# Ledger of designs, part 20: VHH binders against Uncharacterized protein YOR238W

Target 1, 303 residues: Uncharacterized protein YOR238W, of Saccharomyces cerevisiae (q08634)
Amino acid sequence: MDEKVELILVPCHSIWKSSSHPSDNSVNLGQLPEYWHLAPFQYEGNDHLAFIKHGLTAIKLLLQRFDTATVIFSGSQTKKEAGAISEAQSYYFLFEKLIRYVMSNDNIDVPNFDNELRLLLKEVKNLLSSQNVNVDELFYGGSITTEEFSLDSFDNLIYSIYRFEEVNKKFPQKITIIGFAFKMPRFISCHAKAIDYPQSNITYIGIDPKPANYNQTQLSKYYDDLVQMEDKNALSLFSSDWYATKDRLLTKKRSRNPFNRTAPYAQNIFCKENGKRIEGIEDDEEYFETKIKCKMPWSSPRQ
Below, E stands for the ipSAE of ESMFold2; O stands for the ipSAE of OpenDDE; V2 stands for 0.75 times the mean of E and O plus 0.25 times the DockQ between their complexes.

## First folded at step 6 (VHH)

Design i3 (from q4 with Y29H G96S S100F L102S S103D Y106H; framework vhh_7qbe_3; at its last look DockQ between E and O 0.72; V2 from the best seeds 0.00; counts 0 for: pae E 4.0 > 2, grease 25.4 > 24.2)
Fold by ESMFold2, look of step 6:
Structure i3 (fold): chain B 303 residues (1-303), chain A 117 residues (1-117)
Amino acid sequence: as target 1 above (303 residues)
Amino acid sequence: QLQLVESGGGLVQAGGSLRLSCTASGSDHAMGWFRQGPGKEREFVASISWSGGSTYYADSVKGRFTISRDNAKNTLYLQMNSLKSEDTAVYYCAASEWYFDSDYDHWGKGTRVTVSS
């Protein structure tokens, strides 16, 4: 019996519309933007293709270390118009459908996938074949699961750590996060530090959105705008509100919870009951030094 | 709470023009236009970044429609030229409360555009 030690975390960013059917007799594999509940900014960058790249990269890594890793898709029921389905569950459904499709078909040239996705699909298909892991074992054997209560990126990390322990009976010794490259600083320099997760045990694999048919000037501007908006709307806020206990991050979190989901991890000190943390945190750095540092199950000993 | 109100829809002859407007609170949102034609799913039309420096268009409207914003007035515009009958739809203004989180959208109630042959 192998011990699971690595969390492969995929923060989710949208909900796949499993009930959408193509009018041209093709199959819905998430390849078109209309198969997702996308925000306006997610169309320009073909963000839906990035979502698929994140999940396929996670599955590829899982297959390379199947005995020791667990993939968790993380994200709550964030879209009222999608109903009571979480981002995480929709990713799980999509990737099961996609993997079954490619394993049942010799031609894996999915229309509207870009070259990076085609390469990832080939790699995953080859790994499944060479390692004698069937699709039922991959998806139903406990190697891939969901975390369905996260309302922000801080939640993605901390709730998935607790979900990993719930499934595997131990906290992860190593975390690999697969998400947008422009979001790496908030996860590594803010969230992991804020919960005292050892920096040597967490890594980030970044895959950014990719606009089609942009020249070099258009691409540079697109990515500069991404970085500027990430700094303004997320990184700067988390840098001064490590635990998301202040009004601006709480307001954002509340707007993502139309179905009033409550995380099951009420006993940890990071619990966000009704979108609020424990009152009285005036100085996040002092709170970290006195309550968190060297006190978490995953903390390194004091030096 | 962010509020979005569209205006400017109406009946227009093919080849004509219309200008849609949408008023939103704040200037720190990525904004866009979507449309829903008869019997169709809602589809993307155009988007504009928080600063107004980056715009993107669906292939079906590229070269004919222009998205812009006036952050001093918190207003989003869609200039629609060379209109075709297939442009007939209810047009919706949308915003992400905070760009790059993708976890929440705000939608207006829509404005009707009808293009007659």
Scores: ipSAE 0.331, ipTM 0.704, lowest interface PAE 4.0, mean pLDDT 85
Fold by OpenDDE, look of step 6:
Structure i3 (fold): chain B 303 residues (1-303), chain A 117 residues (1-117)
Amino acid sequence: as target 1 above (303 residues)
Amino acid sequence: QLQLVESGGGLVQAGGSLRLSCTASGSDHAMGWFRQGPGKEREFVASISWSGGSTYYADSVKGRFTISRDNAKNTLYLQMNSLKSEDTAVYYCAASEWYFDSDYDHWGKGTRVTVSS
C-alpha cells in the first residue's frame, strides 16, 4: 500500500440535517434546501447541490487515488441551532448515506439532483464497483475523515493539514481543494502563502453554485456579484489579516464558535506556549518572515 | 455584533397586506426572511443579495411577497400581499457575512404575523 501523500480537502459550507425527512417518504440525501442549515444567500444558487458536488468529487478523486489520498471534510460546529454537530461531521454522514444508497440501489436517480450530480454518482458507483471497495472500507478505513475545528477558510487549510498529519503521521505533499471557484484566490494567494505551503503543490477544483432557470445575463450578474463580494470582503480582509488574528476577522471567527471549541493541534503555527492561539498580530509580514517562512514542516527548502 | 430587529408584524385578514422591516447594521450582508409557523420548522421565505440586485423567493410566496433593502437605512423589507392563513408565522430576519467559507447567520428575535380567515 502506497503511503498517503495527498490531502483532498473539502471546506464545508453548511450543516446537513440528518434528521429531516421528506414528506413523500423519500430518502433524505441532501437534495433539498430544507435538508440543510442554509444562509439566505445559499438558496438562490442551490448551494446545497454544490456542496454535494464538492463531496462527491472528492470521493471520486479519492477512489482514483485510493492508496495515496485522504479526504478531509473541514468545518466546525458553527451553528448553535444545529446543535453540537460540525459541518464536517454532517458532510461525512451525508456522503456515507449517499454512497450506501448508491451501492444498494440499481436506480441511483435522486429527485432534484441535476445532471452533474447524477453523473458524479454514476462515476463513484462505477469506481467502487470496479475496485471492489466496500462502503465500510471507504469511510471507516481512514481514507475519509473530518476536521472539526475550522471556523474560516484559513482554518480549513491549516487545520486540515494538521489533521492529515494526525491521521497519516506525515504532512501532505500535495493538496487538492474542492470548493467554490470564486474562493480559489483566498486559498492560494492568501492562506497557502500565509502558512508557507508551496502553491505549486496545491490544486483547486472549483464548483460553483448555479441558480435554476437563469438566462445568461442573469447568471453573469449572479456570478459577478459573488466575485465582487469575494474581492471586497474575503480577499481584502485576509490580505490585511493573514491569520485572522485581528479585530474584524477574529471577532467574526469567535462568533462562529458557539460551542467554544478549540483546535487540538499542538503544532499550530500560531499557538502560544499555553496552547492558545496568538491574537493581535500587528505585522503579518514580519510574523511570516520570522516565524513561518521556511520553518513549517511542509516548507520548501529556501536557501 | 450584528443586531437584527424585526418589526411590522400583526394581525391581518386573509387577502390583506403587511410590510415587515428589519433593521441591520452593515451593508455587506446577504439578507433574507424566514418564518416559522405553528408546529412547523423554520422555512425559507426570501433572500436578497448585498447590493439588492438579486432576489429569490420560496415557491409558496412567489408572486405575493417582495423582498427589498435600503442599505442607506440599513433596513430590510418584506412586502407581503395576498396573505393567506398559511402565512401565519413568526417571521425572522437573517443576515450572513460572505467572507467565511461556511455560512454565518445572524437572526432577529422575530415578528409575529397572524392571518385570520
Scores: ipSAE 0.416, ipTM 0.770, lowest interface PAE 1.4, mean pLDDT 90
ESMFold2 (binder alone), look of step 6: mean pLDDT 81; pTM 0.828

Design i4 (from q4 with G96S S100M L102T S103D Y106H; framework vhh_7qbe_3; at its last look DockQ between E and O 0.70; V2 from the best seeds 0.00; counts 0 for: pae E 3.6 > 2, grease 26.9 > 24.2)
Fold by OpenDDE, look of step 6:
Structure i4 (fold): chain B 303 residues (1-303), chain A 117 residues (1-117)
Amino acid sequence: as target 1 above (303 residues)
Amino acid sequence: QLQLVESGGGLVQAGGSLRLSCTASGSDYAMGWFRQGPGKEREFVASISWSGGSTYYADSVKGRFTISRDNAKNTLYLQMNSLKSEDTAVYYCAASEWYMDTDYDHWGKGTRVTVSS
């Protein structure tokens, strides 16, 4: 068996409601918005379907790289109303259920799934069948796991790297991130840079939401709006606060930790001696140059 | 911290109209309305983008409800026309910052709408 070297990272974006049941006695496979804890903006684009696409794509890739890759769903317990369940856990269980469903049924058509999802399901099923990989092996064998402490996209990356090491006893040599395309810049140009992970070793697979029944003009407007928001807020903020230790990002991060969780990664790049995360970094560049650059386990040797 | 305060709820006859308001500090939020009827789970009603350029409605309210916002006033609105008894619920305002994009960060306390037959 080849050594695990690749992290397939799926930043989570919501919490799947495992206890929700369809009125028609159909199986809850996350196909409806009401099966998720969605934010207001996540309804228009049917973001929940994108979430499923993210996970299935990750699993597909995993199956294609079964000996060398590990899938990590990343996202903490971010919603008080959801209870003490992490986004990551909810994803994990959703996809376990979904894959079991696919493997146990000849007809894998799920109502409300689009053609892309149907194709992904078919592909995943075919891969599982052809490789004779059972669902238990897939989910319980260590190839799929959760990172349950991430409170933002920066955390998604850094904590997942450490989670990967925790599981595989080595840091990932390459990372494949599966998420929204419009978030790619923050992951590559901000987060990867901030932690000195070689950008050349990161692949980003973007799958964006898609509103239903929109014409081209409407779609353009929708996506323009997303990009503007990403540029104005996320990119700008992370550009000035690399590690989310300053007021706005930190406050937001804290607000998304209703259950007061703390990442247990001792090697955290911004931890104090007492294990607490450093807050209030005055100069991110200086911090990077003095504490991060060429000092991370994954850093390229820079002479 | 962002505080959301809903107002405008009340008793209205079927076929009538109400306008809900939600006051929020800041303009960088995607916002929306949810409602929770008696004995029902909270359900999505409508959403609006930060710029107000995009709106989306639940099928149950499409054509009857209009969501809008005035960023200068930091206020979200829900114009509810042709109200039905099934629209009876506590209506909640929700706001999400794009920074962390995955969660709605803030909820109002809700305003009660009762539609009488």
Scores: ipSAE 0.426, ipTM 0.769, lowest interface PAE 1.4, mean pLDDT 90
Fold by ESMFold2, look of step 6:
Structure i4 (fold): chain B 303 residues (1-303), chain A 117 residues (1-117)
Amino acid sequence: as target 1 above (303 residues)
Amino acid sequence: QLQLVESGGGLVQAGGSLRLSCTASGSDYAMGWFRQGPGKEREFVASISWSGGSTYYADSVKGRFTISRDNAKNTLYLQMNSLKSEDTAVYYCAASEWYMDTDYDHWGKGTRVTVSS
């Protein structure tokens, strides 16, 4: 009961500006897009609200399985403008602030939260109260932590597995990923398979961005564009570059590392020779068959 | 490496119009416009999907500004109509990887727009 077996993984997508203080005497709880280092397309979908929904969903799940799960926020120092702060650390700071705000205030109607987020926040508050949760224990007791070296979705999965082992001394027997629904195929159909993680032990909870005030036609077009972009710019690339070692995915990964972060996971032996990460794997299926299949600590036995 | 070059800024009277352009060295990015007024933080203006099919605007410019792109010429445009003194700023073209794991931003050097009355 005291042994952690489930990784609840939140891949991060931006950096919250903890030092941003509104002039109107309101509190920064991440509710406005200017409180984040957003890319241009992340404004349309109110992506910042989805980031908060992802983290609150992870905390909700943790509260329901507190003895056996660990939440990991995953993401590196990816934005030069933000300075040397990781996506993961900024999420950790935000959610601690938000949970303490919820426990300190009777009225938790945060301006600019949408209806789904307001209801989720109330649900989390009810769980915290009904279980008499100690907030210091929740955040400082080892149930929530960060993985701060991931530069793409493949890293989010594999580095968080090793981070989970680093903090809990065993690899996760079950993984729940909470992220954008349109990204599910790359995690489940590409990454989990590429590292030989059993499909029956990994699940994905998807929460997509939600543009405000769009009619049905505008919404359909928005989500169609998301799926087409995901297919063109991620899913198709990972289908031919399972381990992100080839030119296009490596170039994108390198562009996300302005602070030259290097992951300190000595136990991560896949895709390495002489202690360095291998680049340019020519035949991914052959590499999987010879180096990965049935050889990972989490692999199932051969059938 | 993606490079972005803005042009089309200048001095214009209130109520007037300007058209900004941004030439990119590539086309597989979501793109947008930001602006930074004197003594203010940079703020979002508008964005457009890589295909040009989906656009989004800050409330302060909606109905007055139109973002568009010509992917054959790798060029992003911002048509600014009914300009107000509040629109005075340096306008920056930006591009990011669309929905990759970690965001990536490229920025131009900016083009200055001054709205006088």
Scores: ipSAE 0.370, ipTM 0.728, lowest interface PAE 3.6, mean pLDDT 86
ESMFold2 (binder alone), look of step 6: mean pLDDT 82; pTM 0.843

Design i5 (from q4 with G96S E97D L102T S103D Y106H; framework vhh_7qbe_3; at its last look DockQ between E and O 0.68; V2 from the best seeds 0.00; counts 0 for: pae E 3.6 > 2, grease 24.4 > 24.2)
Fold by ESMFold2, look of step 6:
Structure i5 (fold): chain B 303 residues (1-303), chain A 117 residues (1-117)
Amino acid sequence: as target 1 above (303 residues)
Amino acid sequence: QLQLVESGGGLVQAGGSLRLSCTASGSDYAMGWFRQGPGKEREFVASISWSGGSTYYADSVKGRFTISRDNAKNTLYLQMNSLKSEDTAVYYCAASDWYSDTDYDHWGKGTRVTVSS
């Protein structure tokens, strides 16, 4: 159907360990950090709970606009130790398992979920009932899919736009990104601008990690550190390397590809005919002005 | 490419102390320590922000271990006090060069700590 106009994009941040089994009689629903391939800092922030909040928020929004939106989980096979499973596919598996568990049980108090997650689960359960959408229709009916080739946040945006077109036969007229609030500037002020996506048509919903038992001074310090590292290691780099074709960003992107994935989007201006990424753009502003501005399918009309 | 070089492992008597070091080729990383005991899964030990402003510890080591960093030397430390037999493990230094990202980027080769009674 030609009604899908909104991309709800969830950039993924880790790989859920679907094969991990608890030693007690509980079930693995992603609620413990041990069920994920986490970086060192992600333990302090309970980042795994934020991942689940991102996906549940996306599913909630989808259910509120089921006929017009598609959810895409976006992220590649980025961890050698996890095997040939992408971040995106692991999210898809987790959320299907979680939603089926909640819909088949009256008790939706998942151990180790915080209050926000419990409320999100309740909202999703109620929306499924009130919209008369069953879980098979939600997950197998084409409303939720994956983008499995992204190696950085620029890829998350541009590859998901092309994935949306691949599945819906048109480019998204509106994008809602659900991710960490501290990453919002790189998506809105760098990536969306770099591909000429209209600012009025893109929305960012930010949900940050939250350390447990921190007072306000400790929280401020924690978030200040996140913002400083985001500025230093991502935002400032993308400001001078819009398309991630140069040294630090390209080197990082290559290191996240242990399974040698090549994106299938040959018609993407940032991919060569064989699907390999364009590299070595020297003057990003000139490239934007000559190749991108007012020339993308989603560009605003010229005035 | 980030390089992580651990040192300081060895044999230590129970109740003793040991300090692990990890030298990084840069200071733009959130860093931490993990360990893998015999027959066990790798487990988180401690983490520290790039500025040293935030530290976090697994419950099993809290009060006994102290993580710190010296950004002038690009070196991460783990001071381990009151060591127990359960602390016997290979200790790994880990870093993410995308602190704002969730991905593991780099691991050291590990340094073995053996705690004898």
Scores: ipSAE 0.345, ipTM 0.705, lowest interface PAE 3.6, mean pLDDT 86
Fold by OpenDDE, look of step 6:
Structure i5 (fold): chain B 303 residues (1-303), chain A 117 residues (1-117)
Amino acid sequence: as target 1 above (303 residues)
Amino acid sequence: QLQLVESGGGLVQAGGSLRLSCTASGSDYAMGWFRQGPGKEREFVASISWSGGSTYYADSVKGRFTISRDNAKNTLYLQMNSLKSEDTAVYYCAASDWYSDTDYDHWGKGTRVTVSS
């Protein structure tokens, strides 16, 4: 068996409600917005379907790379109203349920799924069927796991790398990130750079939300709005606060940790000797140059 | 920390109108309204983009409710017309930050709307 070398990362964006039941007594496979703890802005674009696409795409890729890849759903316990359940865990269980459903039923047409999702389900089913891989092996054999401490996109990347090492006893040589396309720049240009992970070894697969019944003009406006928000807030902020240790990003990060979780990764690049995360980095560039550059397990040696 | 304060709730007769307000600090949030009726789960009502240029409504309120915002006043509004008994609920204002992939929401304490038959 080939060594695991690839991290397939799925940053989570919500928490699936496992206890929710459809009114028509159908199976909850996350196909409806009410099955999720969605933010206000996640309804217009049917973001929940995008979430499912992210995960299924990850699983598809995993099946195509079963000996060399590990899927990590990444996201902490970010919502007090959801209880002590992490985004990652909710994703894990959703997709377990979904895959079991697909494997147990000839008809895999899930109401409210779009054509893209139907295709993904079919592809995943075919891969599972063609491979001697059962669902238990897929989910319990170590190929799919969770990172449950990430409080932002930066954490998604760095903590998942460490989670990968925790599971596979080596750091990933390549990373495939599956998420929203408009968030790609922050992952590649900001986060990867900040942690000195070679950008050439990162692949980003973007799958964006899609509002239903929008014309082209409406869609354009919708996506423009997303990009503007991303540029104004995320990219701008991470550009000046690489590691989210300063005011706005840190405060937001803290606010997303209602259950007071702490990442247990001993080799966290931002941990003090006492295990606490470093806060208030005054000069990110200096910090990078002196503490991060060519010093990380995945860094290229200084030439 | 972002504080959300709802107001404008009250008792109204079926067919009547109410206007809810939510005061929020900051203009960089996507905002929305949720409601929780008696014995029901919290449900989505309406959302508005940070710029106010995009609005989205639950089917149950579409055509009757209008969400709007005044960023200069840091206020979110929900104009509720043609109110029905089924609209009876505690209405919550929510704001979402764009800073992270976790998309955490801030919630107000809620304002009660009661529609009498």
Scores: ipSAE 0.596, ipTM 0.837, lowest interface PAE 1.0, mean pLDDT 90
ESMFold2 (binder alone), look of step 6: mean pLDDT 82; pTM 0.841

Design i6 (framework vhh_sonelokimab_d1; at its last look DockQ between E and O 0.61; V2 from the best seeds 0.00; counts 0 for: pae O 3.5 > 2)
Fold by ESMFold2, look of step 6:
Structure i6 (fold): chain B 303 residues (1-303), chain A 120 residues (1-120)
Amino acid sequence: as target 1 above (303 residues)
Amino acid sequence: DVQLVESGGGLVQPGGSLRLSCAASGFTFSDYAVGWFRQAPGKEREFIGAISWSGGSTYYAVSEKGRFTISRDNSKNTLYLQMNSLRPEDTAVYYCAASDWYSDVDYDHWGQGTLVTVSS
């Protein structure tokens, strides 16, 4: 029916615990850190609230361009202690629960949500009402789906492009990524370049973590540490290992795959050679020039 | 191989103190945020606190204020938890954990845990 042209990509960062019940008979809507499988560094910034902001922003954008966009939550089964559930599937479950809760209740003040989240919830509720879009249509009609094999940010981008084609029978003409603002350079300056995706057709919306009750000095130090760690542990590594096929990035990627998932995407040149994933690309620039540049379905024509 | 090994647990009287250590090997310790968790019998794992890669910022769970202190020594690849004024409700298995900061999918390395029992 309608021509889907835009991928709205939400890279996932944790697994929501759908079975977790509070003792005080409140509803688990992801609002507490205990409802997530969080890493130690994700507590200080209330990262779980940022995850919810990313997904709600994606749904808001989808409702504004319902006929032409597809939202993809992207992330694999990355935590042994969580069992065989992917980050992407857990986000899908959470947002369906949250949207149904919001549409079933007049009072949508969720405990522990901040003002930005409350505003996003109200905006989504208003859009659903004014657009006359049923929640079943939103979640079960093909407008929101998952990509469940990604093990790093490079995978988030390339696998979601192929997942979009799998679902919509064409590659996306436009991509909007919604994630942490401090991660924007790795997506735009590293990943998009490495796969030859036109810079004019990709946009990044950044929403960072927000520690509670910090003064300006504490906030500055927190965000400086985020940027330094991003540079040290991701951006600089991807700058010298574009496709995550070498030492440190490959080791990190493998450690995130406790359930041995293998992506089944046709036409993916980064994951298959003789039936095996490509490893140890010696010269990334040469590989790009000979195998990628102007050769991808989404590449711009040569000038 | 990546290893996190806790030590310093044991039996202690109420009001006493313990210092837990977590020795890290097999990775560049200074590149990771590290933290402490605990799990009492029959309860979910509980976050105690974490410390940034440089040691410049520490964060503690709201329920734990003033009795516990987290520190790290990057030259010795070691994370510490100083516990004071211990109570019977502090009885639990204590775990250290390390995470690869701000990767697209977070990875956790966990130690085997060390038992702390607070009883007379």
Scores: ipSAE 0.438, ipTM 0.763, lowest interface PAE 3.0, mean pLDDT 86
Fold by OpenDDE, look of step 6:
Structure i6 (fold): chain B 303 residues (1-303), chain A 120 residues (1-120)
Amino acid sequence: as target 1 above (303 residues)
Amino acid sequence: DVQLVESGGGLVQPGGSLRLSCAASGFTFSDYAVGWFRQAPGKEREFIGAISWSGGSTYYAVSEKGRFTISRDNSKNTLYLQMNSLRPEDTAVYYCAASDWYSDVDYDHWGQGTLVTVSS
């Protein structure tokens, strides 16, 4: 594992319902909204399909970089109604099922998948077929794993970095994040900066939701609205609360932890002497300058 | 305390109209997307539609077929559901819900529901 240098990070956005069954006895491969725990607008954009695209893209990239990359699905047990299942676990099992399904069937046309998903499936299947990598090796060999303690996008990044180190015994030299394009700014301009990870070593692959049967005007409005919401509810907040230790972001984080999970990685990051994560950082910039800048394992040396 | 309180439910004849309201308190309503669900007896809860924080975007389930309209007034912390051409199959408890777009949860807050009965 000495050659593993790249983290392929997939921040999760929901929990796949593995126990859900189609009425027509078809296979649940996450192709329908009802197979997920979705927020309101995740319906409009068919976000569940985007989730699948994120994961498949990650797997595709992994297969292309099998010796050097590790995929990490990141997301905690965020939904009480879902039970003690993490977003990351749900993703992991979904994609295992999906890939096994695809490899076991000549016809890879999954109902309700769009052309992009079909293409991704084909690409993944071809890669697997052309390589001496079977599905068990892919999922059980350590190349795909989960980070199950992240409660927000900041956690997604920082905890996944540490999860990568747990698995590969070194920190990632580069990170590829696969997620919604409109969330890229928070990851690059806020989170990466906040943890002093070189932005130049981060690649963001954006795959956005797509409402069905929208014309160009409708789509434009949809995406504009997403950007506005992102700015209001994430970028603005993280700009004043870099580490999500205050006010709304902290409250949100706590609300997403119904099973009272504690991140083991937190002991290494922003911790009090008692091992608990620091809350209520008064001055994020000062904190960064004194505690983070040039002090992280991945930081550039001080000039 | 966070509260969502639905109102406006009741008995209506087939073909009739009804307007539901959802009054929000205890949180910053304007920061949340909000939506409507319903649950008929013996059936699963189903999504009706939702509206973005600004009211600029709305989405409806296919099943509503244009009969329902969702709107919001952020100055009043209120969500609305206009239902037209009501049918007996629309009989259900109607719920409003609020969600932070980026919380990655289904909904952060739920109302207790209001009963709508469509019957001749």
Scores: ipSAE 0.052, ipTM 0.551, lowest interface PAE 3.5, mean pLDDT 90
ESMFold2 (binder alone), look of step 6: mean pLDDT 79; pTM 0.798

